# VH-VL binders against 2-C-methyl-D-erythritol 4-phosphate cytidylyltransferase (ispD), part 5

Target 1, 229 residues: 2-C-methyl-D-erythritol 4-phosphate cytidylyltransferase (ispD), of Wigglesworthia glossinidia brevipalpis (q8d223)
Amino acid sequence: MINHPEIIVIFPAAGIGKRMGYKYPKQYIKIKNKTILEHSISLFIDKIYVKKILIAINKKDYWFNKLSILKNKKINIVIGGKSRTESVISALKFVSKVDWVLVHDAVRPCLHKNDLNKLLKVINISPFGAILAAPIYDTVKKSYGNFISHTIKRNKLWRALTPQLFNLKILINCLKIITSKGEIITDESSALEKCGYKLNLVHGRSDNIKITYPEDLNFANFFINNIKE

## First folded at step 22 (VH-VL)

Design o1 (from e5 with heavy chain E105T, light chain A49S)
Fold by OpenDDE, fold request of step 23:
Structure o1 (fold): chain C 229 residues (1-229), chain A 121 residues (1-121), chain B 106 residues (1-106)
Amino acid sequence: as target 1 above (229 residues)
Amino acid sequence: QVQLVQSGAEVKKPGSSVKVSCKASGGTFSDYAMHWVRQAPGQGLEWIGYIIPLFGIAEYNQKFKDKATITADESTNTAYMELSSLRSEDTAVYYCARQSYRGSTYLFDYWGQGTLVTVSS
Amino acid sequence: DIQMTQSPSTLSASVGDRVTITCSASSSISDMHWYQQKPGKAPKLLIYSASSLESGVPARFSGSGSGTEFTLTISSLQPDDFATYYCQQHNSYPYTFGQGTKVEVK
């Protein structure tokens, strides 16, 4: 009887965030009394069209159980793998009876609703999916060692963001193919790309940052405290 | 903070159609679903259907599938319900109600003030 | 469809009285809410998820129950509480309401 799209959101969250220098995964760093992961989950949890949220965590993750969001009916925990791809694949095993999946970085808490809405509108025009992306404004250099090799033309270059929207069946199939070939990808859209599918690019805001380095926390803190709310 | 404001009372003849509006303010529109509920004079509440404005998809109570058409305009944060082939039995107050998710449940958190539709020859 | 049946349909009580309204579902449900409606006004959310008090609602209101049986209780009825109360299930489509319980002055 359900005639509207149902979406499952997947958070690959099994990484340890070595670049941050913390003794615990970066997704559990607190901003405004909530973990980064909680902020990220909050972007989706109250959406009417979100059926379920799957969080793929490390088998040695002892921090998630302390989060209050665990009590939410939409939240489901799965054990991730050794890589982002494996974690997503693990989560996909628990996805059923939906056509669409969103994959979102656990440490990307600054997503704006308007960007999410624009992304979701692609459901009406594409059977494959789309990603949020931002244009590159800086000159891009290729290096060798500590030296500049050459400049890469930045025309029509985009930085891939999350969330990324996928048709479920296509995503599963493409990831299977990529895995069988032993190929390494950095995001799920790359799997569809390699399989020959055309994904749409949806313009996203630059303040949709992925917390990767310690200095990113300053930005995230600012956005969450002064802009997002 | 959130308010739902509906269009004014309507008096219609049998066989005619009426379109009621519900405008949301003070919050977002696309994150929620808008539902319509009917209340005949002196009677209880009856669920008609709903729409998810983000996708423009509506679903209906089987009882009203041929009676009501629900639409939405995101640009104006307005939901609409059109009632066709009006009969005296369609005389009622019609409410829009926003559906939200919180506390692991879906609920109607905000209601419009209601629109009286009177069908009389 | 899930039928919601309230008891009683009408309840006469005095200020200060303890009032109890019951709601029975034809099948087990996980999402049940209570609404209050005054004459000429829209329904207002009172209790959600069977027992959670909506913000701004006086503490004299409480809800309990699970499965197929639910109860709304007013510990000490106040003049502002004379209204019609509805239970409503959000478990499955079509959403359905109880027939209502009118709490009136004795």
Scores: ipSAE 0.858, ipTM 0.927, lowest interface PAE 0.6, mean pLDDT 94
Fold by OpenDDE, look of step 22:
Structure o1 (fold): chain C 229 residues (1-229), chain A 121 residues (1-121), chain B 106 residues (1-106)
Amino acid sequence: as target 1 above (229 residues)
Amino acid sequence: QVQLVQSGAEVKKPGSSVKVSCKASGGTFSDYAMHWVRQAPGQGLEWIGYIIPLFGIAEYNQKFKDKATITADESTNTAYMELSSLRSEDTAVYYCARQSYRGSTYLFDYWGQGTLVTVSS
Amino acid sequence: DIQMTQSPSTLSASVGDRVTITCSASSSISDMHWYQQKPGKAPKLLIYSASSLESGVPARFSGSGSGTEFTLTISSLQPDDFATYYCQQHNSYPYTFGQGTKVEVK
């Protein structure tokens, strides 16, 4: 009876985040008494069109079980793999019968609702999907060692953000193909690209940051406290 | 504070149409679904259908599939329900109700004040 | 469709009385809610998920049940509680309500 889109959200969260220098994965660092992961999940969990959330965690992750969000029926935990791609593939094995999937970084808690809405509206115009992306404002340099090799032209260059929206069947199929070939991808959109699918670019806000380094926590704190509605 | 404000009472002739509005304030209109429920005089509540404004897709109770058309305008945070080919049996108070997800369940957490539609010759 | 049947349809009670309303579903459901409606007003969410009290609702209200049988209880009826109460299932489309239970003054 349901004819509207139902969406599953996947969080690849099996990385340990060594660059942060913490004794525990960065997704469990707290901002305003909630972990970064909880903030990220909260972006989606109450949305009427989100059917299920799959979180792919490391098999040695002993922190997730302490989170209160586990009480929510939408939340499902799966064991991830050795890479982001493997984690996504692992999660996809547990997906329900839906047409669309969002893949979102576990450590990207600052997503704005308007960006999400713009992304999701692509469902009406594309059978394949889309990604949020931001323009590159800084001059881009190619390096060799510690030296500048040359400047890369910025025309039509974008930074890929998350979430990324995909047709579920297409994503599964493309990932299978790419994996079977032994190819390594940086994000799931690259799989569809390699398979020849045309994905839409949706302009996203620059404050949709991915927490990678310790200094990013300051930005995340600021955005969560002041920019988030 | 979330509020749903509906349009005023309507008196219509048989065979005519009526369009009722429901404006939402104090919340994020596109994050939820808007449902419509009717209540005939002295009777219980009957679910008509709903829309997800973000996608503009509506679903209906089979009983009302040819009677009601539900739409939404995100720019004004307003949901609409149009009733066609009105009959005396369509006389009722019509409510909009927001559907939310919490406590691991879906529920109607906010309701409009209702719109009386009277169909009489 | 899931049929919801309330009992009784009408209940006469006095202030201070313990009131119990039952709702029976034609099939097992996991999402049962209770609404209160006063004359000329919209329904108001009272209890959700069978037993969770909505914010702002007095503690004298409680809900219980699972499967096909659910109960709304008012431990001590107050003047403000005279109204019609509806159970509603959110388990599957189409959503359906009980026929209502009118709690009136004895």
Scores: ipSAE 0.812, ipTM 0.913, lowest interface PAE 0.6, mean pLDDT 94
Fold by ESMFold2, last read:
Structure o1 (fold): chain C 229 residues (1-229), chain A 121 residues (1-121), chain B 106 residues (1-106)
Amino acid sequence: as target 1 above (229 residues)
Amino acid sequence: QVQLVQSGAEVKKPGSSVKVSCKASGGTFSDYAMHWVRQAPGQGLEWIGYIIPLFGIAEYNQKFKDKATITADESTNTAYMELSSLRSEDTAVYYCARQSYRGSTYLFDYWGQGTLVTVSS
Amino acid sequence: DIQMTQSPSTLSASVGDRVTITCSASSSISDMHWYQQKPGKAPKLLIYSASSLESGVPARFSGSGSGTEFTLTISSLQPDDFATYYCQQHNSYPYTFGQGTKVEVK
């Protein structure tokens, strides 16, 4: 049997509600003739240690079937839910025979291979997992309504990025516990934190942006030009 | 452009060992499998195994599991194959080849120039 | 292990001839490739996935077949084409090559 890690990658991509002035979900906006979703997936397709890629789409997704990436043998579709957490849980039902999973945002098209490699090296030193993260460089303010409350000390603060790397069994159990308590989380690492697990921070690049607002498209277009392999 | 440059020819005595190197340039090293293939004189090609440098873990053709040790050094972008307890039947040209993926298949599109290892009594 | 068997072992041909080399797998495969090797040189990928030409390979080379039977064809042999040709399966471990077909000057 194979001794090196085999990994399944999950892309929660069921969010259709927010549109940035387009008639379709933001992950299908094109940059340099490829959708943001395709850019976000492309780094993982040609890796021998990636056994499968699971993409959780909305039940009423009418756009994915037009993508040529669907023809790739590693690409598998699952129906996601109304939340990121529900979509990841849905994908996890189809994950077997691996010890590790990656969860990556469908709208982070600017990931560098070196960051992915640094994250994956944590498999050698942690039984639990890790996330990519970048230090906060802007001053952080706490608000009360429309007013500044105070400045938050930003040393030791990090922006959580993706991919996030998890022990499969631990992730499944933590997500079950968190959802049974009715807790709302914004990323999967929060589930492991709330269950008492210590995850590693892996210093990633600040240009691994999540496309959230229309102006991010210009940044992504620039950053994609500078990805080198 | 990806390039693979191997170490020079070796002449070895039976019972000794040899370590062949394969230095990669022009592309990402750590996340792609580097394979080793041998060709004995007048014979065909035999697959030995591969390493994914990122994990430092090699996989072997069972035939070579007790003969070959495959390693990698990410700091120098160099893969190595060590052959132990050399015998005359180990005389061959040893190639490194980088694995690529396209058309939903894995293939060897970049090869080193080969390293002749001669085992003489 | 999947055995790959090539036929013929040696083929004598002249410039301009149509050359056909066959490769038989001991079980059904989908991941098979053809390589060319000249004396003293590393193998060179010609065709991947049975029928897809590698970039820079002349159009006179073609591949066909599926399942267990595969064919490499050179439509009009050129002086540069005298070499040994190998099929290879990448369907399962251990990866295996055919024994080779030497195409030599008649």
Scores: ipSAE 0.519, ipTM 0.824, lowest interface PAE 2.7, mean pLDDT 90
Fold by ESMFold2, last read:
Structure o1 (fold): chain C 229 residues (1-229), chain A 121 residues (1-121), chain B 106 residues (1-106)
Amino acid sequence: as target 1 above (229 residues)
Amino acid sequence: QVQLVQSGAEVKKPGSSVKVSCKASGGTFSDYAMHWVRQAPGQGLEWIGYIIPLFGIAEYNQKFKDKATITADESTNTAYMELSSLRSEDTAVYYCARQSYRGSTYLFDYWGQGTLVTVSS
Amino acid sequence: DIQMTQSPSTLSASVGDRVTITCSASSSISDMHWYQQKPGKAPKLLIYSASSLESGVPARFSGSGSGTEFTLTISSLQPDDFATYYCQQHNSYPYTFGQGTKVEVK
């Protein structure tokens, strides 16, 4: 019997937009000698409390099987769906015997150990979960067409990051409810919010970037050099 | 380079207790398991248990669940093992070891220098 | 509990000899490790996953085996290799060690 938390980590990686200008999904672009996907996984793979890592890939993914990380016993693949939410739901079907799940973007290769540790400490104080988030530094404008509607006061605004930590049973239930109602969500935490659960907000580093545009590759290359073992 | 430095040798009377420390430096403390292993004089190695400092929760070899208490202090990067109700058969060198992961397996690649605990009346 | 049994318990050898130590598990295991321990020192990881050399370990050391039977080989014994060797399984709790094999001067 194991008494400490055991966690399963889900990586939705079933599809990447064309914003990067590459012929293949951006998570397979290499920085140094490892793909962005491999960098995003690496922080989790050697943790004794991580029981399994589930990667939801596109049914037409021809690049994952080239990765040496496939041989790692913790790595399992699942066929994802049309959306991020459907990919997470698909992965959740293979999750059992844990109380907690992390969901992490396949293209956030710059996560620091201290941020992950701060997030996981929420297990001790909350039955529901938490997200990493960073404050917004720029003035935020609400648009009306192509015009400024007004400035939104940023002192209560945060950028949602990943990983996001969830109680397994609650996450499954909330995603089922949201999808049955046809509601649109952009991250898994909003499903719990819409079901009335109060999630903790954990202050994370701003350099936990999501690789979205080509220029982000240079930032990621720099930030990966600053990650501590 | 991870370094593990243990507290010094101790001589104890039967029925007392002892607390051995293991301070980690040169690496991450909170998110890796710290294990304890003992070696009685002239004998082999015996696994006692481990703690994950991040959660503050220990796991034990069933043989030692009523003998040993493993704790950790994240603020000092130090793991502790307390042995209670000491008897002469508890005389041993006690090692801490950090668990690492390579090749899809866990292994002990860093060890403390050992702490001799002698129980004599 | 998975019992690990080493053979022999003591081995007398000379520099240059080929040394072979065996380790048997009481049930099938996927991974096991070898440690070297010199008098008054902590154990040192030598081989992991049955056959992978730890960094800084000389090429004269090799490991093999799977299932329940494993072997540590020193192809040409050197003066620095007189020590006690332990096998260990990391397959399931409790983690267990073999009883040790002392390699000593003939």
Scores: ipSAE 0.595, ipTM 0.850, lowest interface PAE 2.4, mean pLDDT 90

Design o1 (from e5 with heavy chain E105T, light chain A49S)
Fold by OpenDDE, fold request of step 23:
Structure o1 (fold): chain C 229 residues (1-229), chain A 121 residues (1-121), chain B 106 residues (1-106)
Amino acid sequence: as target 1 above (229 residues)
Amino acid sequence: QVQLVQSGAEVKKPGSSVKVSCKASGGTFSDYAMHWVRQAPGQGLEWIGYIIPLFGIAEYNQKFKDKATITADESTNTAYMELSSLRSEDTAVYYCARQSYRGSTYLFDYWGQGTLVTVSS
Amino acid sequence: DIQMTQSPSTLSASVGDRVTITCSASSSISDMHWYQQKPGKAPKLLIYSASSLESGVPARFSGSGSGTEFTLTISSLQPDDFATYYCQQHNSYPYTFGQGTKVEVK
C-alpha cells in the first residue's frame, strides 16, 4: 500500500538537435564523463518518489543503448514520435497507476534540486499541476523578417522551463484534444492551458537552461563542473 | 558522510507520550524517505512506518497506526516520531533509517544510533 | 504480511569457519537485504538485493538466493563478524525482518 504521490518522469528525447551542428543528437554530447541526457536523468533517478523514468527516443537512435544508465530499473525506453508532443504521448501510453507526471527536457541538466522540490510541493495545493518558469528580464521584440515590428510589454511574462508537473489524466486528455485539432504546441503545459486548466507558476532559476546552441555547452560545463553537486 | 543523529534516551511513565527526533546531515533530506524501526530488549526489528518529508505524508504498519505519529521538518532536516499512550511493552530502542534507491531496489542505507525509550511506573 | 524466517536463530562458530545463514520468505520477493547488528549499535547494511555487497563490506561476505529462499555466507569468519544478522524484505509494506541470527563464539 502506497499513500504518497508517485511520480513518473518523461523525457522527450527524439529530436536530433540540428542547431548544434553535431552528427549525433545533442543529448548525447558529453559533459565530463556523462552525456547531457545522463546528467538530466540523474536529477530524478535516485529520488524516492520517482517510480519510473520514460525516455522517448528516436527509432533511429543508436546511441542510447551504449549508456550505462540503462542498467537502472527505473529507466524505460520508448519510441518517440515526429514531434515533442508525439513523443510525450508515446511515453504516456506506458504510464499507469500514478497520479502525477513530470515532463523534463532531455537537455536541461542544470536543474536545481530546490526548484524541483518547490515544483513538486504544488501537488499539495493543485489538482492540475505546475511548471517551473523564469521571468523575462530582457526587452522583448516582435519581428517581421529581419526587422523589429514592435516591443512587447514584458510585465508578468515568463519563460516556461522544465520540469513541468501534471496530473496524468488531465495531461492525457488535453493532449488528445490538442492533437485531434491539429494544434501545435511547444510544451505540454500549453495543452492544459488550451483546455482551460489553471496551472501554477513556480519560480525557477535562470540557470536552468535548455541546451540549444553550442554556446550553451559552455555554461552547462561550467555549472556541472563547479556548481552542480 | 551521511549521518542520522537521534535524540537522547527517554524515561516515561505509562500513559504519557514521547517524541523522538532524527536529524539528517550530509545528504538531501527531501530526496529520501525516513523510516522508523523498533527493537524491544532482546528482540528483533519491527518496522513502524515512514514519511516522505517532501510531501509530509506518512504511512504506518497497522500494528503501530494508533501508537506512532511520524512527522518531518524539512527546514531542519529532522524527522520525528511521537509515541502516545505509552505502555511497558513500548519499551524499546527506536531507530530512524533512511530509505534510498539503488538501481533496482529500495533499502535502508543509513541508520540513526537509536533512542532508548523506557516506560516504567 | 510477508514473514521472514531465519535459520538458525543462534550459531556458534570459530574464527576461520564457513558460516551459512538462511532466510525464508512466506511469499516470493524480489527485494531482500541483509543487515549486521552488533550489541548496542544500529543495524548496518551488509548485502542488498540478495547478492550485492555493500561498499566497505569485506569480500568474505556473500549473498545468494531468489524467490523465497536466501542465504548469507561468511567464507571465513573473523573476530569482527560476531554479531546478529537480519534479513529484511523490501518487497511490500509492511516491511518485515527475520527474527535474527546470532553468530557467537564457539
Scores: ipSAE 0.881, ipTM 0.935, lowest interface PAE 0.5, mean pLDDT 94
Fold by ESMFold2, last read:
Structure o1 (fold): chain C 229 residues (1-229), chain A 121 residues (1-121), chain B 106 residues (1-106)
Amino acid sequence: as target 1 above (229 residues)
Amino acid sequence: QVQLVQSGAEVKKPGSSVKVSCKASGGTFSDYAMHWVRQAPGQGLEWIGYIIPLFGIAEYNQKFKDKATITADESTNTAYMELSSLRSEDTAVYYCARQSYRGSTYLFDYWGQGTLVTVSS
Amino acid sequence: DIQMTQSPSTLSASVGDRVTITCSASSSISDMHWYQQKPGKAPKLLIYSASSLESGVPARFSGSGSGTEFTLTISSLQPDDFATYYCQQHNSYPYTFGQGTKVEVK
């Protein structure tokens, strides 16, 4: 049998992109003749250790079936939910026979291969998982209403990025606990934190941006020129 | 573009071992599988196994699990195959081949030049 | 293990001939590849996924087939095409090759 890790990658992609002002979901905006979604997937698709790629799409998604990537045998779709967490949980129902899962944002098209490789090496040293993260360079202010409350020391602060790597069983259990308590989370790593698991920080590149606002498209266009794929 | 350069021909005595190298350049090394294939004189091709350098874990054709040891060194972009307890039937040309993915399939599009290992007394 | 059987083992042909090589798998496979090999050289990928032509391979080469039966065709043999041809299954480990078909000058 195969002795090296086999991994399933989950892309929560059920969002509608309200912050972008576009008439269709932002993951389908094209940069250099490929959708943002396709750029975000491309690094994973040719890896022998990636067994399957699960894409959680909106139940009313009209655009995915037009993508040629659908023909790839590794690509499977699931119907996502109203939230990122619900979409990840929906995809996890179709995950079996692997110990490790990656969760990656559908709108992070600028991931470098070296960052992914650094993240995956954590499998050798951790039973729990890790996230890519980058240091905070800007001064961070805490607000009180519309006023500055105070400056937060940034010397130990990190921006959470994706992919995030998780032990499958631990992720499933933590997400069930968090949702049963009605807690709101912004990334999957926070579910493991709240359950007491120690996750590694893996230093990733600052240009691994999440496309959130229209101006991010210009940055992504520039950064995609610098990735090696 | 990717190039694979193998170590030179070897002449070995029965019972000894040999380590063949395959140095990759012009592309990425760590996250793609490097395969080994042999060809005995006048015969066809046999698949031996592969390694993913990122994980340092090799997979083997069962026929060769006690004969071959496949390793990789990420710092030098070099894969290795060691053959142990050499016998005359191990005389062959040994190729490395890099795995690529196109059309929903994996394939061998980059090959080393081959390393002749001759086992004789 | 999936056995790949090529036919014929050797084939004598003249420049301009249409050459057909067959490959049979011992069980149904979804993917197989064709390689060309000249003496003293590494194999060279010709066709992947039964019918897709590798970049830089002349259009006179074509592949077809599915399931257990596959065919490599050279529509008009050229001097550069005298070589040994191998099919390979990529469906399951261990990967296996056909025994080879040597295409020789008549």
Scores: ipSAE 0.635, ipTM 0.855, lowest interface PAE 2.0, mean pLDDT 90
Fold by OpenDDE, last read:
Structure o1 (fold): chain C 229 residues (1-229), chain A 121 residues (1-121), chain B 106 residues (1-106)
Amino acid sequence: as target 1 above (229 residues)
Amino acid sequence: QVQLVQSGAEVKKPGSSVKVSCKASGGTFSDYAMHWVRQAPGQGLEWIGYIIPLFGIAEYNQKFKDKATITADESTNTAYMELSSLRSEDTAVYYCARQSYRGSTYLFDYWGQGTLVTVSS
Amino acid sequence: DIQMTQSPSTLSASVGDRVTITCSASSSISDMHWYQQKPGKAPKLLIYSASSLESGVPARFSGSGSGTEFTLTISSLQPDDFATYYCQQHNSYPYTFGQGTKVEVK
């Protein structure tokens, strides 16, 4: 096969996306005749350095098996857990020996190649990993109830994006630690952070959106149709 | 359409070096690997090595580990192969070939037009 | 190294003939491809994964086989098909080619 640094990509995709209001998970909504999940997978599947793609789906997911992308040898399905973290952990159990892993949101189909390339180049300068992140432009408010508590200074604040790049062994170990402590994290980078590892921030484009609400579909549709690599 | 364009023919003296270029157009460069293959006159094809431009990592056929040096410049979508200590036996057409993934396998989907390197005293 | 051996090395045929070229691998492989090369030109991908036809390649070309034995078939040889054909294993490093089969006019 290929004898160079190989990367495995993990998609936690066990969420049902209740906020979208659809009768099926949001990752299976179609944009330009492909599901959002397929768009996201397509960002990685043909990359020469991607060895395997692990998709952690819900045990009650009856939609994925209908996708033609399953014919691709790189695609492997695993059963996710009740949380994102559990899903990632589940996927990691099926990872062959590689040095690096990418974790990417299943509903983040608008990633630009240049951002991915910048992220991956961190392999040359860090043994731990990096995340794509975007600066916050809006004023950030902390709330109590429906009221403003105070304004948070936005200097040096970033929104964490995906994909996130990790050394495989470190990720596994950190996730074990946080799990044993019963800590809840919203992304995998937080695990490494809590373990004391210094991850790099790589500037990512703001149009690398995560589809969360119905209105995001319009943006995703627009971006996907206009992405030129 | 993807196209690989190589540098022109070279005539070299024994002991000298030559650097052949391969420029990719019509596609992405960093998503793929670039391989080099040689073909001596009237002979078959022999794999030399490859590079992953994104990482700048090259690997070689053991036979050519001391002969060929493969590099790449992402900014110009160009791969290079330098041959050192040229001998008459190095006379051949050298091809660059892009390696891509096709659902279940890796393959060489596009080839350069070839560069003839002639080594003669 | 995996050795790829083609048979025959040279094949004389006429337009309209059914042509069969075999390729044997010294060990079992899962990734085998066929390339066509004309004089003064670079190899061109013809068949990949033993039996998948590359886009733009005429349907008269077909491939079969698995393990250590593979076959390229031209159902009805056309003038444009006179060339040298190579099998190539993409299974393991170093990648290797068959010695080639030259299909020439009878």
Scores: ipSAE 0.880, ipTM 0.935, lowest interface PAE 0.6, mean pLDDT 94
Fold by OpenDDE, last read:
Structure o1 (fold): chain C 229 residues (1-229), chain A 121 residues (1-121), chain B 106 residues (1-106)
Amino acid sequence: as target 1 above (229 residues)
Amino acid sequence: QVQLVQSGAEVKKPGSSVKVSCKASGGTFSDYAMHWVRQAPGQGLEWIGYIIPLFGIAEYNQKFKDKATITADESTNTAYMELSSLRSEDTAVYYCARQSYRGSTYLFDYWGQGTLVTVSS
Amino acid sequence: DIQMTQSPSTLSASVGDRVTITCSASSSISDMHWYQQKPGKAPKLLIYSASSLESGVPARFSGSGSGTEFTLTISSLQPDDFATYYCQQHNSYPYTFGQGTKVEVK
């Protein structure tokens, strides 16, 4: 009998990243001789409590099979869907005999260990889960066209980050519900939210960025070379 | 360089208890599990149990479930093992060992220097 | 529990000799490692996953086997190799060790 938590990590990685302007998906851009995806996976792969890593890739992804990280027995490839949600659902079909799942962006390599540890400790105090989040420091404006409509009060506003920690059964059920209703979500925590579950917010560092635009690569490169543990 | 440094030798009376410490340096304490193994004089190695410091949850060999209590303090990167109701048969060198994952398997990659516990009347 | 049985328990050899130690598991295992222990010292990882050489370990050491039968080989015994060797299964709880094989000077 295993008395400690076992965690499975899911990477939705079926997007093609058109905004980057590359001939290949952004998760395969290299920083310091490793792809962004490999950097992201490396955050979890050696952790003693990580049982399995599921990577949901595009059916037309011909880059992943060239990665050396595939030799690691924790790594499992699944075919993702047309959306992030579908990709996560696809991955969940291969999850069994665990209570907890982490969902992490494939292009978020700048996670700090301390933030991950804080997030995981929520297992001891919540049966539902938690997300990393960062406070908003900039003034938030609502727009109409190219004009400012009004200022939104940023008090108690947070940016959702990854990884996100979920009870497996609850996540599966909530995703089924939102899918059946045809609802579109941008992260998995929104599914639990819509189902009425209260997730914990864990403060995360703001430099845990999601690589979205070319300029983000400059920061990621700096982080990996100079800040990463 | 990873090092595990254990507390010093102990001499105890039967019926008493002893607590051995294992301090880790040069690595990330919370990323791994810490195991305890004993070796009676002139004998082989016997696995006692382990803890995952991040969660503070320990598991034991059934043989030692009533003998050993394993704990950890992340703030000091230290694992502990307490032995209760000591008997002469508990006389042994006790080792802490770090468990790591390497591609396909788990293994003990680093060991403490050992702590001799002697139980005598 | 998985029982690990080594053979022999003791062997006498000379420098330069080829030495072979066997380890038998009571059931099929996928994770077996070899450790070296010298008197008054902690065990040291020697071979992992049956055949992978630990970093810093001399190439004269090798491991083979699968299922229930495993072998540690020293191609040419050196003075530094006189020690006790243990096989260990990391397949399932409780983790178990062989009884040890003492390699001593002939």
Scores: ipSAE 0.878, ipTM 0.935, lowest interface PAE 0.6, mean pLDDT 95

